# VH-VL binders against Uncharacterized FAD-binding protein C1783.01: the designs that were tried, part 15

Target 1, 263 residues: Uncharacterized FAD-binding protein C1783.01, of Schizosaccharomyces pombe (q9us28r162to424)
Amino acid sequence: YGIFAAPILDVRVLTNPGAVKRTYNLCLDISKYPLLEGKDWKIGGSFGIMPPNSDAEVLHLAHLLKIPQHELYVTKVLRTNGGRWPTIWGEDKPRCLYTSLYHIFKWCSDFISKPPTKSLIRLLAEHTLNPVEKSVLLALSDFRQDESYCRICTQSCVTLPDILEAFPSCHPPVDHLISALPQLMPRWYSISNDPSLANKRLEMAFTVQEYHSPNGQSRTGICTGFLEDLALAFLKARHDGSLANKKFTVPMFRGVQQNPFAK

## First folded at step 22 (VH-VL)

Design w6 (from u1 with light chain T26S)
Fold by ESMFold2 at other seeds, fold request of step 23:
Structure w6 (fold): chain C 263 residues (1-263), chain A 122 residues (1-122), chain B 106 residues (1-106)
Amino acid sequence: as target 1 above (263 residues)
Amino acid sequence: EVQLVQSGAEVKKPGESLRISCKGSGYTFTEYYMHWVRQAPGQGLEWMGGISPNSGGTGYNYKFKGRVTISADKSISTAYLQWSSLKASDTAMYYCARSHNLGREQNWFDPWGQGTLVTVSS
Amino acid sequence: AIQLTQSPSSLSASVGDRVTITCSASRSLSYMHWYLQKPGQSPQLLIYLGSDRASGVPDRFSGSGSGTDFTLKISRVEAEDVGVYYCMQSYQYPWTFGQGTKVEIK
């Protein structure tokens, strides 16, 4: 199993005038996808997309963690307490990885799409110097009740960067942090066309997911925001005639087991 | 040459119905969106709504929703703006305008129709 | 709805002057589009996607800006540049225009 960089063949905007939500259709080239012998693509089947975090979010997190830019990209040994590697199909076990903090934050760690766990908040509290800030984080991480955690973290769509901004005396060690962060997971999509070997194309539609951060600003979901950015760049390149010298790809893979929640 | 040609000026009384038209030529009508923009006398520009001629999907600025109907006949490359009951406050210049369909922020109006002056007075 | 506020609301310039028009948005945008409505005419596209000139628009017109602040400049104004200039956003429906900037040439 591997992540395939599927070229975008076409983008169609499905958004009608006046629509609140933005919707797009992507056509992906799967002609070179390495299919195992005897396997094929089916109408109504599924595929997964492995969306990266944006560079802006990675750089913002690195800034909040006081990681110098030169250190962010240095390849070194990083130790984990678990997780799957190099893909979601790998074994979930502790590892020594030879990679960069940039690669981990870009492709492996989910610090945006889910609120921090109570375990992560407890780690943050343990490395918070200001007693008032520490007491708030300890209350949020209290395993005996969820009331404050639900109101503040889940209902307000709080992310790890939001906590680091709100609690400036919080200085967690980076290696502890990457071990505590959840792994980026694929997002599953249904195949909407007949992608038989002769066709060798996948068509899929997506709606951009938006939500509000604690300060009320709109944010997009990782996968649909990533896909919209690709779609916009493709459409602009096609309009200005530069499409032939640009490469737009979606990191994807064929479904081995279909996600029961894909509908 | 890409052109949008609108129907001629109209003088109407309050309570009357009206449909004005915008015919596109020199391009594939169903590949672009069509919009209506109002300019009251001496005032600026205000987006009223638009239509995807391919799907027939429409949307309206809340200020005009329920007051006007936007439609299109793709067989003759024509979009319409219609009132069932005009008011004196509907006196304005009405432009149709074509937009690209290139996603968030990547749409602009080019070309514009010549405008249809609608005068509603007793 | 996204509010666009233009400045100045009007100005008077001599041929050859540099003219600067600003458009301030109520949220961060990537692109602004600009139109000129000459007296008695329909609006016409000047600048799209922030800085690209429409076909037939002379190079004395330029657009720039980022975040909430966008600028249209005329490096050497000519008599034919008289009219009302509008900025427009297509980030979110309803699409909106600035209130306009009237440019008079003396």
Scores: ipSAE 0.674, ipTM 0.876, lowest interface PAE 1.0, mean pLDDT 87
Fold by ESMFold2, fold request of step 23:
Structure w6 (fold): chain C 263 residues (1-263), chain A 122 residues (1-122), chain B 106 residues (1-106)
Amino acid sequence: as target 1 above (263 residues)
Amino acid sequence: EVQLVQSGAEVKKPGESLRISCKGSGYTFTEYYMHWVRQAPGQGLEWMGGISPNSGGTGYNYKFKGRVTISADKSISTAYLQWSSLKASDTAMYYCARSHNLGREQNWFDPWGQGTLVTVSS
Amino acid sequence: AIQLTQSPSSLSASVGDRVTITCSASRSLSYMHWYLQKPGQSPQLLIYLGSDRASGVPDRFSGSGSGTDFTLKISRVEAEDVGVYYCMQSYQYPWTFGQGTKVEIK
């Protein structure tokens, strides 16, 4: 079904002094969520959040791909070899999309959460001009053995931007790259608060998930990083008195309940 | 006017217990965190730990864990720092400080208490 | 823990001088907070959220920086600016301070 922009009504910081991990609670207004006739939010059900990539990550990828900033936002026809559209619930099929590269990288492509596949690395190798760089990428993508791929890509949490940074002669066609990238997937949460659903508010707690990049700096998970950024902006706006002039929303949708007595 | 008023200076011997206090006024005590910061003679500032008065949650710098206890009594807007057995190395100035709770990186200390000098000597 | 290294450790300035204090962090941060401890006093908030001045702090104080390098500047030092300046991070517990920069006025 469609993605609902749920307003944030409140943010609470749950992180205790001295805590290793950061934890927040969001209160979301679901009173205007378009429910089907006779359906309601139920305990034991679920909801999903569709986290976008940050603008910083999208702009960084565009820079590495040498996409001029104005070209990033131009709406044009893009061909895909598969994937679901406009949401993960659509049919998985080849499509012609009328959209921008910004929209695809912002909302549709997962270039951060997982290391590039060997197939993607092979595509990168085929479009790499420097012979030494090309040979490294070919070895990394070799399907006959996994040793170098596992050590470099999976165990070090390497991303597509990391590879493009390390291999500056690599210039893949953007439309081939979009077709090869995984789709962004929702993050699922269960509905647990029965009394809160009576007032059409959804309380959710999340803990920020952090990973270490190859250069030793931490990275956040896409969803919890997105939620933290939103929470921080809300808290800052409330502190400086600008909250009434701003809108904070979480893109979410109701999940399908697997209760045999529902219907 | 937001104020933090600490208990007076203390002179103690090693092995003695001690509890010092910090009373907040001019604000809603449970809406902010309270922290304790140590300054050894001639030295810099060191965060010891803090408390959320609303939830009662506490946390400690590893260096002081097991050496001190932080608590609060929200009915009188007062936070406490307590030692069960003082050491000579505990001689320092101790400050309470209030922080907002605005998430990652969005917290600072304002105001600070006037400090409580604790001297531990034979 | 996140280490904050201030430079210089100490300085002596004349009234009207420009003073620059740096704070280098062991990891990338978005915000630095700054405190002044005047002689015989408790620390007081000077700059928060990287560049915002606390209430009553004169315009001659400014904060800036990003990544691992942060700076506090005093455009024209006055006699009352004597004391020890500390940077502080609230990204990760334990919250930590720089070792301090002692500013003396001639």
Scores: ipSAE 0.695, ipTM 0.883, lowest interface PAE 0.9, mean pLDDT 86
Fold by ESMFold2 at other seeds, fold request of step 23:
Structure w6 (fold): chain C 263 residues (1-263), chain A 122 residues (1-122), chain B 106 residues (1-106)
Amino acid sequence: as target 1 above (263 residues)
Amino acid sequence: EVQLVQSGAEVKKPGESLRISCKGSGYTFTEYYMHWVRQAPGQGLEWMGGISPNSGGTGYNYKFKGRVTISADKSISTAYLQWSSLKASDTAMYYCARSHNLGREQNWFDPWGQGTLVTVSS
Amino acid sequence: AIQLTQSPSSLSASVGDRVTITCSASRSLSYMHWYLQKPGQSPQLLIYLGSDRASGVPDRFSGSGSGTDFTLKISRVEAEDVGVYYCMQSYQYPWTFGQGTKVEIK
């Protein structure tokens, strides 16, 4: 159901000197989480985090789509050809949404962590004017064979922004694009403490996931990148004494709490 | 104030062992990380490795891995750099330096020890 | 490892001159840290987190930059500013320093 904005109470850096990967521990305040009747938190249970895209990525996409910055934030009617709105539990159907393009790209659309689907690439091809560019996109979207799609899109970690940069004659209608994009999905984490013993505090550890884009630049996973940015801002604020002036929250919800080996 | 005081200069022969020390004062030793930095004669600065005194976790620059051991005794707020068998190429100034560990890119050295000159010659 | 390249490798300045030292990184970074090693002394923290001055560092020192290019500036150099300046990154281990910029005061 609802997404809870859990305050961050503490951050610990678990990374030792010389470590290849960066690892952090977050302590979240779940004291005000609305629990269903007869349910509680258990050690080893799960919870989900709903990570947003970064503002930098949203602004970059808007630039590639030629959306003026002032128009990005305007609340208006946005038509979709499908998708599960406003949440991942919604029915997959065409809709008219009253929201902003910023809100859709920030919280709802996954244009970074997954390669574009063949249906999305077909939409892009249908709105591409240059015949050479169009023929490439049509080949990538050909459902009769996966060879080109797997090699170029999935194995090379290509994103929608990468395609828009490579195909400058592609001008898709934004409302059709939103309908074709996958929705941001929760990322699941295990509870590492017993919240009933820790006064309704949830501790979790995460390792930053990194990978390389087609141009060789390092990218982080959406969720662990989002969590690292929060952790870094919290640690800096605590170090410079400004922590009380800032609010750090993680959008989360309760998951499965049963011990899978209790049989 | 916060200080790092290192052990005195050493003159050694190749093959000898050596342990140099760095004692921290004016702060809670286990809340910070300790690092060792090498400066060969007339050369720049090289990070050798570091330790989390609280957990005992250590890590090394690959250039020095297997050649030195970093340790700490938190009961006396002291970090150590140790060689089991010195070489002439180990002749250098060795600094300890304190850091927070505030995550990616948010770490710097403050303060530094006064340095320990190690001279290894036959 | 992340390579940091400083420019110039050395310079000579008169009291009151403006001095600029650059540090080029082999990958994009958000923050650079800067140290001064005066003759015969240990390195001292000068600038951290890109632009923050360490305690007791006068405001003639400033740091800036983003991406791969970072600068340290001395707006009006003084005789006491002689020494070797180093940039440092703490993005990933091993943490690395630039090769140093020797500043002489004439």
Scores: ipSAE 0.700, ipTM 0.888, lowest interface PAE 0.9, mean pLDDT 87

